# Designs tried in a protein design chat: miniprotein binders against Probable 3-mercaptopyruvate sulfurtransferase (tum1). Part 3

Target 1, 298 residues: Probable 3-mercaptopyruvate sulfurtransferase (tum1), of Schizosaccharomyces pombe (q9usj1)
Amino acid sequence: MFSVGKKISFILPIKGVLQKLKDNAQKTVLLDATWYLPTDTKNGKKEYLESRLPGAQYFDIDEAKDHKNPLPHMLPPADEFASYVGKLGIDRNTNVIIYDRKGFFSSPRVFWTFKVFGHEHVFLFPNAFNAWKTEGLELETGEPRTPKPVVYEGAKLNKDLVASFDDIVKVIESPDAAGVHIVDARAHERFLGNVPESRPGLASGHIPTSINIPFTETTAAGITAPKPEEDLEKVFSSHGLTDKSVPIITSCGSGVTASVLFAALKECGFKDVRVYDESWSGYGKRANEDSSLLATGP

## First folded at step 11 (miniprotein; from q3 with L15I L17Y V35I)

Design u2
Fold by ESMFold2, look of step 12:
Structure u2 (fold): chain B 298 residues (1-298), chain A 81 residues (1-81)
Amino acid sequence: as target 1 above (298 residues)
Amino acid sequence: DLTEVEKYIIMAYWIFYLAREYLEEGKYDRALQMINLALKYAHRAHELSKKYGHTDLAEEAKRLIEEIEKLLQEIEDAMQS
């Protein structure tokens, strides 16, 4: 929250990425976390196979998920997370540096996933491809590497970073709901309830008491990078978020852009931030059946 | 902050490591592409270090070039098999 002394962010510019490689190249993995909305014609895995930062592995949000849950890209069980990242050559001591081709869109979701399972050395590299080009460094093409699998030990879900539907209900039913903020990263018209959701069976509107901060308010140059910390603080304060100790739960359509807000809030020093993993995909179905769960308008 | 010389030295080491990984995977064309890129970065580091008078980094870049050339020979030998 304050700028006294030298602060090291988990959001790395290219020189920070190079410093990690200098310090311990063999314990560093670059992750391409590129993901596109289902309505997009682009495919993240296909793009990864065509080109990547040298040595990068691909993290597939839609593969590393709870396959027993019909909701989109819900967090996997801890043992399945461990197995998945171990196949990418990642153990508990690995420096994991995550980028996505849009800049600052899906990589925060993967960052949050690592944080949820207790991975300490995880970082974001926004605007990676442009930064790489600007520094005169080449991308890798051709067949990607196949890392030797390792054992990932100690994956354990951190409940302090995840909100459930029951957590949401307690907030909206609590006499002191003003002490906990639910923040919706979706576009304003979806929050208002003015447009139908793309997925059938979901109510149009928002969680009662929630605040709308479309995630694009926290990004620069479209969605290529987060805004600088000073500007992020202005965004949050303009929406009434000034007390860094207040608990915050972020939500969106399916947990991807809620994780953008998670990263931006943590960068600004908010101490208690959770992502509502189900987001509107789960909540909106319930709200369609129970009007007490639904709000519309400002 | 990292200098231009240090940037290319770091990248040369990183790409050299990746070339070795590709060689161990039996992906010889990929290993060859990577080792040539590592050599390019190491030569750039060597030239810049001499230009700027960084004697220790110039010697490091020269040693790295020698190591890269040894791995290049290993890759070519593997391709011959």
Scores: ipSAE 0.746, ipTM 0.913, lowest interface PAE 0.9, mean pLDDT 91
Fold by OpenDDE base, look of step 11:
Structure u2 (fold): chain B 298 residues (1-298), chain A 81 residues (1-81)
Amino acid sequence: as target 1 above (298 residues)
Amino acid sequence: DLTEVEKYIIMAYWIFYLAREYLEEGKYDRALQMINLALKYAHRAHELSKKYGHTDLAEEAKRLIEEIEKLLQEIEDAMQS
């Protein structure tokens, strides 16, 4: 009887969050990672200041990025990441529980970021606000706490979790030899190239050989939570992703929803998943200049 | 599975911890707000524990209430200072 060791899921229900608070309150940090598209009128930071889970800190993906790169959300240098999270009171041993107001939209990006820099104790709390309310718990309002700064040690970028443009090119040039699946999280119409990109100078279409799995296929209605594992497996299987040992690269528009796929794939036990950080914001520009990089249609 | 009583005890401790942090920051209004919430959760835990016959949890909740009340007094004293 192979004791299938219950893989401790990094996705926590509210009971799991409470258990973490019980076990190690002083070493637990709740992170509000609420972020909206630039076209949205809502502002995550503003909403955080209005209400949050009690004691939560705000992780701003627009601040915690490489400011030297013109692309929207490139990973910061390791030292900058360390400095940023240290100011939030997070060190290497901190249990980091990440949520967002939509439920499961921007929090996976922050989760992926922590994983990239080698943080072990990081978790996702889907549908946090609704779960909190359902349990009869109150949100915090007013001025948030100011954590005591700590030193985050040992931040080092794990390249195994990040795909570069060069990695994409290798797949395109030798798809059979590479044995890598590129999965695009964007809307189907964007993938097909039937609609113009919102950002100027970007081609319309997709990476050659890539498959399209809109990230909304992996989430509940309203993007409140990931689908149950059983349903996720069905989704991935329907797109030919059955072998969990095959390397996968996820991509999207700016790297945010690609991380939703990252989290979903990891939940299903896929072993080798990387996020193409540049995503279409970087790739689409290149494809606009080189048609060999661009595919349209299905 | 965490019981409802345990849920409120956990929350009382968490909010109590936060109240103390706010006090240390000199944010007395925030500390006061949080400590009152902690007290609310602790009382809820105490009531439910009695209702369900959880004697050990009831005693824990009672002790927590006493600790919260002590901190409340400290906050109030700090505000008058």
Scores: ipSAE 0.838, ipTM 0.946, lowest interface PAE 0.6, mean pLDDT 95

## First folded at step 12 (miniprotein; from u2 with Y13L)

Design v1
Fold by OpenDDE base, look of step 12:
Structure v1 (fold): chain B 298 residues (1-298), chain A 81 residues (1-81)
Amino acid sequence: as target 1 above (298 residues)
Amino acid sequence: DLTEVEKYIIMALWIFYLAREYLEEGKYDRALQMINLALKYAHRAHELSKKYGHTDLAEEAKRLIEEIEKLLQEIEDAMQS
């Protein structure tokens, strides 16, 4: 009886978080990745300053990006990533446990970012605040801790986790030969092209050959947590995603909710998942200039 | 599965660690806040361990309380200097 070693899920319940704190307190960093859409009135950093999990640091996706790229959330250069997380007290051996206040919205983006740069010991803690309260644990208020800066070594961008525009074009030009599924995490109406884009100069529609799986189909109500693995399997299967070996590229508006799909797919054992970092913010502009790049409807 | 007692011991240790970090940063008010919370968790652990008859955990919690109290005194002394 081959004890199928339960792959330790990178998604941790509160008990898993506590176990990490027990085993490696000095090498564990809780990371608040709370981010809201620009249209929202809430501010993640402001909320972090008000309350957080004890000892948590803040990862700002609006700061930890390529500032030379006009697109909203492009990956930073490896050296800038290293510098940023080093200031948070994170090195290559640090257990990084990422949460967000919504539950499972922006934290997957940060998770994906760490994976892109080769960090092994990174985890997600869904529904962190509620779980914390349910266990009778207190939040931290007041001025946050200032971690001792450390050197993050060996940051290198793993291209196998990032899809480029050129990668998308290859799929479009040879859909059958490519054998790659492009999955759009956006709302169905946006995918269809029935609603205007909020950003100017972007076409309405989707990438030709792509399938639509709104990221909310992979989460509990309120985006508090991913659905259980069994339910995720049903969702993906219903969209024809049954072969775990088939390459998948996820896309969304700006690369955030695409990472939710990334996390969910990885939880289900999909082996080759990439995030199209430009997502619709970059692609929609190109499609606006070239109609051959644009599809509408189902 | 972590028991309720173990949960509070873990939290006491974590918060105790943070209290030391704040003390090193010279943030005495934050250190004091954290150390009091650590003490709270340690006492909860101690009480529950006794309630459930976990003698080893009770002794661990007791030792932790003593360590926390020592740090508390250090913080208080630092605040008065």
Scores: ipSAE 0.843, ipTM 0.946, lowest interface PAE 0.5, mean pLDDT 95
Fold by ESMFold2, look of step 12:
Structure v1 (fold): chain B 298 residues (1-298), chain A 81 residues (1-81)
Amino acid sequence: as target 1 above (298 residues)
Amino acid sequence: DLTEVEKYIIMALWIFYLAREYLEEGKYDRALQMINLALKYAHRAHELSKKYGHTDLAEEAKRLIEEIEKLLQEIEDAMQS
């Protein structure tokens, strides 16, 4: 059953995080979801081991994935998701609060992953390290804790939150494609087809019928935090996204920044939002071999 | 909705919980570091509650300090064995 239209924010300021800890600390896990592109010199796990919010566990997007799929960080099978988060001390009733060191970049991907497998008590904490410092609170250093593993029951992929390539094809081949919005979170020049993709064998351009909202349009102070909801509403409406009931599929290079758009859209009350998990990493190869799948320009 | 005093009480309790987890894992150096941080937060809460006249919170912070000191002693005992 659908919610009755009440908007409940899953994006928590530090007071919201403290309130969760006050209400049930033993059922709350902080997750460091820091991730960098493989070509980046920084390493999220290394940074986690150096310092973290007290008690935080590390969620590795490149470990918690479908290891049999050659595409980057595709969703894992449900039982492997359950096993992975169970080792972090997370069961179905755990409040999961997710941050990343860049601010609002990779944590929405992990948020989306939890939502996909039916975890309701999941939240985002943007700008976590600055907020922590501003409140006079210390980070934790030294060897992190090893939580006692728990059983995660009932993980099942929610197909209403995930789009497949077949779903994309149906949209672009339909005479009613205007009823579903495909939204590309990539930088504008990649969408236009004006620059090559870094991975060889991928076409330059975008999915026909899609619109481009580079994810940075939804963030403030670079990528430190999402914009306030009222500003997000303006961003989306300026791109023609005004009807909160129209289905939206977000895409990007590999599903990370598409999840930033997912979170921003859900914060604004959009009811039917899916992430195209393959994104350009899968689609771009197909489009390189079949020009009917490729569009360029505005 | 949360006061500065309540912030430090919440954090002292959270860190106290983490110190207990480290103790149960046998990670005594980590438990010691965490319990000392919990004590720092609890003392800060106590100092602020007295400064601002929050009598009930001052008593809560004092009781929390006592519980933290008991766990600190337990950690130190475990480190000697």
Scores: ipSAE 0.776, ipTM 0.924, lowest interface PAE 0.8, mean pLDDT 91

## First folded at step 13 (miniprotein; from u2 with E4P)

Design w2
Fold by ESMFold2, look of step 13:
Structure w2 (fold): chain B 298 residues (1-298), chain A 81 residues (1-81)
Amino acid sequence: as target 1 above (298 residues)
Amino acid sequence: DLTPVEKYIIMAYWIFYLAREYLEEGKYDRALQMINLALKYAHRAHELSKKYGHTDLAEEAKRLIEEIEKLLQEIEDAMQS
């Protein structure tokens, strides 16, 4: 009965997913969070409409956003988050299990979004389609469910999980006093400033004091699943992240792959992890006009 | 670690639930597809439970098959309306 040293991960293998479905099917929602980079030709909603895990609803990162902010994928206001997920049949007590077709790419962003608004029963299911097929289980095709809308109560932004530009400025103005690690999930050449950003008007480089851990260092078989916890700990320690009590802010291009690092760090027991939602899409514009905000090189 | 019997029983219940939801939404062709899949899973569970001597699960799978067949009839009746 009593298991010492065992922890319950929010990253579920298929057995854990099936157990959630068994325990309370009516209070469990599978979410397809498939999203592709703007440079990709694939479309997540189109793929969802063609096939999905049985009963899955689609969470559209590009719809569930702050529509008044020109930056990509910014967190929506709490009431708009609540309305959005309520239309998917999700209330505060719903077990939400999130997958994406790439495996472990966009689903952590949606996981983080739920955590930000205080949703406790949220889980990740990496490599979902392969796991499903390996177990001999059928995908669903045809017209998806239209769940009855519900009211989502108590959505409130948890400031402990989100970093703002002002939070970044405080860190870079007084690094010793701040005591915060800023971790950049972007590819190394973008971090160094050796290649231009694909979006116009963005400086090339990184946030001063930040370290670079490209998110693919935390994934296995490309980006289909996170590495095992033991290997994740080696990745983080090799970059100097050994003290799990030190605050960490993750950043990337637009907040999606920073959330992959968020999930990986939390799996390893890092206590205080925030995502810088604007990431380079907002910061890089400012750094383009103010060189004191910009660093290049290692 | 889920056994094949447990896997198919869980899936049969999940898909049965979805079939009922589709029926309530008036999506009869979807409900029919799902209830037939639920029946397939329940029969697999029943067959395997008898093979492995899981008496309680075999009885559960049999009861589930009966419930699934009842809902199947309900779906077919709704399709004629």
Scores: ipSAE 0.768, ipTM 0.924, lowest interface PAE 0.9, mean pLDDT 91
Fold by ESMFold2, fold request of step 14:
Structure w2 (fold): chain B 298 residues (1-298), chain A 81 residues (1-81)
Amino acid sequence: as target 1 above (298 residues)
Amino acid sequence: DLTPVEKYIIMAYWIFYLAREYLEEGKYDRALQMINLALKYAHRAHELSKKYGHTDLAEEAKRLIEEIEKLLQEIEDAMQS
């Protein structure tokens, strides 16, 4: 990376994390965003309480949500987001560094959430626990901090980062005129419609016009870290995503792995990327009752 | 970009800050655990800086050890009250 200038990535190696702590410890918060599927026996909050990066706070995507919406972990209202993160000691100027124990799985969802509400200083720290261990640094155990709440000012939903069901319908009704790519992060067999969804009442298949890039194509060593930027560009170009100005909407089961694709696309310089927050959890129910919304196969 | 000495100095400052936060929260056992970890990192930084001839960092680590020991005393005093 010997060049005239370097792109400053929001995906930080441990040295970048340490630099943020050096620059201003009191304005930096480490967030544990560990989350598991409802069918998993593990619990992210329980694991956080057992051990964490020193000083980390926990962000629970199933608590910081729209409680009036039955769909899983839909974005909260802006004022509820502000209240939630303020109780974690996070204000508008806080450097927020987000990790999850799987490596690069649920932390991009929380990263996207902060971006949606206009938080500028937010970063991802993939593979955090292994990186910490490799540097010979200790994890924290015992009772975590209870930070003094602060006021989070200016949270406002940025509609340019979120797609609605109506946005999806506009694309599928006029795909050539829309000029938007819908990208599905789910496993290939779910996209094809060859297996039932784990959530009941959902059609098997995908959004018409969408393409499938299972999020694991963008990760290395399972799901522990994103691939390097150069390899990410090859993944996206192999699926026809070469024009960085083309609008992209990512989707998955419930918006978690769609956010992995969001982060990977942004790392590659794609300018207009939105996450379809409902994802298949909302769409698949409608598609089960209306075949015009459903596609199957390649 | 960061040397091993700088890494341990940064961590000592970070953990020292956390120890102070735990003390202010009244979580004295947690504050004690954190301040001892901060001291461990600061001593490691001091040892390595002297070994590798990093005079400025050695002086910084020494000053940091002194500040950590002052807070350690404050924590121990609070626990005895």
Scores: ipSAE 0.773, ipTM 0.927, lowest interface PAE 0.9, mean pLDDT 91
Fold by OpenDDE base, look of step 13:
Structure w2 (fold): chain B 298 residues (1-298), chain A 81 residues (1-81)
Amino acid sequence: as target 1 above (298 residues)
Amino acid sequence: DLTPVEKYIIMAYWIFYLAREYLEEGKYDRALQMINLALKYAHRAHELSKKYGHTDLAEEAKRLIEEIEKLLQEIEDAMQS
């Protein structure tokens, strides 16, 4: 009887988080990855300074990015990533547990980032604040701790987790040959091209051949957590994603909610999932200049 | 599944660790706040363990309380210094 080794899910309930704290407190870092859309009045860093999980550090996706790229939230160079997380007290052996205040919105982006650079011990803690409160645990307020800087070694960008514009073009040019599914996490109306983009200079529509799965279809109400695996399977199956060996590229507006899909797909056992980092912020500009890159409607 | 006792023990250790970190940083007020919280969790663990007859956990909680109290004294000494 082959003990089907319980795939240790990278998505942790509160009990899983506590277990990790028990097993290796000194090598565990809680990361607050709370981020809001620029149009939102809320600020993740500000909220972090107000309250957080005890001992949590803040991962700022607006800082931990390629500042040379005008697109939002492009992956930083490996050395910059290493420097950034090293200052947070994270090394290659650190258990990194990521949460956000919404529950499951921006934390997957940070999760994806760690995976891109080859970090193995990275986890997501959905609905962290609510889970914490429900268990009668207190949040931390006041000045946060200052972690001891460490050296993060071996950061290397895994290209297998990142899709480029060229990768997208290859799919468009040879959809049958590529056998790749492009999944757009944006709202349906945006996907259809029925509403204007909030950012100027972007076309309205979607990548030709892409499938629309709004990321909210993969989350519980209020974006608090991913749906249970069984429900995720149903969602993906309903969109024709049944073969877990088929390569998938996720896209969205700016790369954040594409990572939500990434996490959900990975939870369901999809083996080859990439995030198109430029997403519509980059692609929409290109499509505005070249109509062959743009599709509208279903 | 973690029992309530285990949960509070884990949290007591975690917060105790953080209190020590704050002490090392010279953030005495924060250290004091954290160590008091650690003590609260440890006492809850101890009380519940006794209530449910978990002797081993009760002893662990008791030892943890003693360690927390030592650190509390260190923090207080540092603040008077």
Scores: ipSAE 0.831, ipTM 0.943, lowest interface PAE 0.6, mean pLDDT 95
Fold by ESMFold2, fold request of step 14:
Structure w2 (fold): chain B 298 residues (1-298), chain A 81 residues (1-81)
Amino acid sequence: as target 1 above (298 residues)
Amino acid sequence: DLTPVEKYIIMAYWIFYLAREYLEEGKYDRALQMINLALKYAHRAHELSKKYGHTDLAEEAKRLIEEIEKLLQEIEDAMQS
C-alpha cells in the first residue's frame, strides 16, 4: 500500500501532503506564505482571501516580524512568534505544511522561521496550486476559517540557524581560518555591483569572500519548484560546495531568497546552514560607510 | 502511489472535517460549500471503488457518504433557522 516504506523529506509532493492529512488531519495546518516585493502590485493576503488550499491559514512575514527593527522582515521575538502562530491554531506538535503561490519563493522563509524557533514538524509543499489542480482537487474560496487559538509552548531562538553581522565579520576577517562559505542568493548583476539596489542607502556589491548562487539556479520552471535533489547537488558542487560538513551562511536582499538556498542545501544534506537575517538590507548600509566590508566583481 | 479511490477518500474526510469546523464557527455558507465538496469527493471514491473492485473502500465510501449527508442536513437546518 502507498503508506508503507515511504521515504521521508521535508519537501513534500502532493502525495506526501495527502498522507499527512490522512494520518492526522486535526494536527495538520496548511499555511499560505505568499509574499511579493513592495514594488509588485500583487498582495499575498488579498490573494489568500480570494482563494486558497482548503482550510489554509495565512502567514504574513511582514506582520510576524520584529516591529522594533527598521530592517525588513527580521525574525520576531520568540514570544511574539508563539503568540502569532498560536492564533493560527498551531502548537508545537502541529504538522505545518507551507506553500506560496509563486511555488518556491517565500514559503522557505516561513519554513526557516519555524525551524529557528524549534518547530520539528514543518514541511514545504512546492508547486502547490498546480499540483492540486492536476490531481483534480478544488481550491477553497469565500471567507476563510478562524481557527481556535492554542498555546504554543517552548519557542526559543536557535542561534545555530541564524547568522548575525558579527558572524559575517568573523568570516571576512579570518578567511583562511574561518572555514565558512558565505553564499549570496541575489541576482548576479547585484552581486557584481553592476546595478544599484532598489532600497536606498545600500552599497552595490557583495560580502567579501562570498560566492554567488542566484536562487533561481536551484529552482525549476522559473521559481515554481526546487530542482530535483540530484540536480541541486550538481548546482552546489559546480560552485565548490561538495563537503556537506562545511558551515554555510546564506544571504540575499532581506532574507527571503536566502531561505530558498537554506531549504535546498538542507535537502541535499548540508549539516550546518544558517541564514544571515539582515542580509544586504543591513550589510549594504554598513558597507556604504566602510569599504573594507565591500567587494565587487566576480 | 496513492490510488484515485484512496485520494478521494482522504480528501472527503478532510473536507468533511473542515465543513464541521465552519459549522462550529457559524459560517454556514462556507460549511455548505465544503460539505458539498466532501460529498462530491466521496461519490467519486464510491464510483471508482466499484469500477476497480475495491470492495472495502466502496463500503468505506458509502459509510462516509451517509455521515456527510447527515452533516449536510444539519447545515441546511442551521441555515433555515
Scores: ipSAE 0.743, ipTM 0.916, lowest interface PAE 1.0, mean pLDDT 91
Fold by OpenDDE base, fold request of step 14:
Structure w2 (fold): chain B 298 residues (1-298), chain A 81 residues (1-81)
Amino acid sequence: as target 1 above (298 residues)
Amino acid sequence: DLTPVEKYIIMAYWIFYLAREYLEEGKYDRALQMINLALKYAHRAHELSKKYGHTDLAEEAKRLIEEIEKLLQEIEDAMQS
């Protein structure tokens, strides 16, 4: 009887979160990763200061990035990541449970970041605030705790989870040989090139050979949670993604919603998924200068 | 699935832990707030345990209440000095 090892899902319901708090409270960190688009009037950090899950720390994706890169939200160097999370009281053995106020929007980006640097004990808690409320639990208000800084050891960037521009070019030049699927998480109209980009100097369209799966197709209404695995399988299958061994690269506008796809694909058992960190913010600029990099339409 | 009793016991422990952390930070007001919340959860757990006949959980909740109350007294004493 081959014990089908129950794939411990990295996506936790509230009961899973509570279980972790029970089992190892001192080594568990709730992490608020609430982030909004620049065009949104809401501010994640401000909201965190107003209310949060009890004891939660805040992970600011606008701060925990490569500040030397002009592109938005590029991965920080490993040492900077280590320093940042160490100040949050997170070490290599810490159970990190990530949530956001929308439910499943920005938290996957932080999840992906932890995975990139080799953190094993990282989880997503979708629809955290609603789940918390439904269980009759109270949020924390007032000044948050200041954790004791710890040393995060062994942070090393896993290149297998990050796609570069060069990786994209390789796919474009030899689509059949590469056998890699590029999946764009952006809205369909953006993918088609029918609407202008909000950022100046970016071409309108998509990466040649890429397919479009708007990230909202993988989430519940309001982006509160990922769809159930069964529904995700249907979504991916409908787009020709059936072989779990086929390499996939996800892209979006700024690298955030690409990570939503990353999480959804990983939930469905896809083995080789990378996020193109530059996404359209970087690629669109390149495509604006070189039309061979740009495709429009379906 | 976690029972309501188990849920509240877990939360009581978690919030109690946070209270101690705030105390170590010198944030006495925050510590007190957390203590009060921890007590609230612990009492809920105790009441529900009795209601449902969970003797072991009731005893656990009772012990937790006593531990939280002890910390509360320590905080109050510290604030008066």
Scores: ipSAE 0.842, ipTM 0.943, lowest interface PAE 0.5, mean pLDDT 95

Design w2
Fold by OpenDDE base, fold request of step 14:
Structure w2 (fold): chain B 298 residues (1-298), chain A 81 residues (1-81)
Amino acid sequence: as target 1 above (298 residues)
Amino acid sequence: DLTPVEKYIIMAYWIFYLAREYLEEGKYDRALQMINLALKYAHRAHELSKKYGHTDLAEEAKRLIEEIEKLLQEIEDAMQS
């Protein structure tokens, strides 16, 4: 009986986080990835400076991006990523534990980014603040620590985790032949095209052949944590996603909530999951110019 | 499942580590804040370990308290110089 080695989940409860701190304190970095939509009045960096998990560093998704691309959140070049995380005291062997203040909103994007560049020791800590408080632990306030810069070696973009516009077009042109599922994480009304997009110049609707799984269906109320694995399996099965070998591409508005789906799908053992980095921010512009790229309704 | 004693021991070590980092950075006020918190966790661990009869953990907590107190003295000395 080949004991299917219990795949150590990359999603850690507080007990798992504490265990890592015990075992590898000097090689563990807690990473605050709190980010809010531009329309939100809250600021993740400001909140980080106010309070954080003890010793946590801040990862700013608005800084760690391709600044040459006009889209809001495109992956940075590998060398820029390496430089950015090196300044945070993170090297190839660092255990990186990522959290956000909402619980499970922006942290998956940072998780996906680390995976894209080949980092192996990266984890998610859902509902971090609440879990911390529930255990009677104190948060840190005041000036954060300044980590000693290190060299991050071997950063290389893994294309198997990133879908391009060309990849999407291939699916649209030959949906049966491609055997790829495109999953849209946006709200149902946005998917249907019943509401205008908040950004100018974007079409209303969805990618032809795509299915809609609002990312909130995979999270607890308030986006505090992913649903338990058993519940996630039910959600994905209800949408026809039962074969773990079928390639999946996730999309959303700007690539953030698509990563929530990425994390949830990976937790359920789906083997081939890519994130469409441009998401609707890029695709919606294209669809606005070419109606053949746009579908509306269910 | 981590026991409450184990939890507080882990936190004491983590915060102790951070206190040392702040000291090395010359952030003495932050170091002092952290080391006091480490001491608080270590004492909680020690008290609970005695209450539950965990002799090995009690000894570990006691040793940690001694190490924390040494670092506390170093921080205080650094602040007075």
Scores: ipSAE 0.842, ipTM 0.947, lowest interface PAE 0.6, mean pLDDT 95

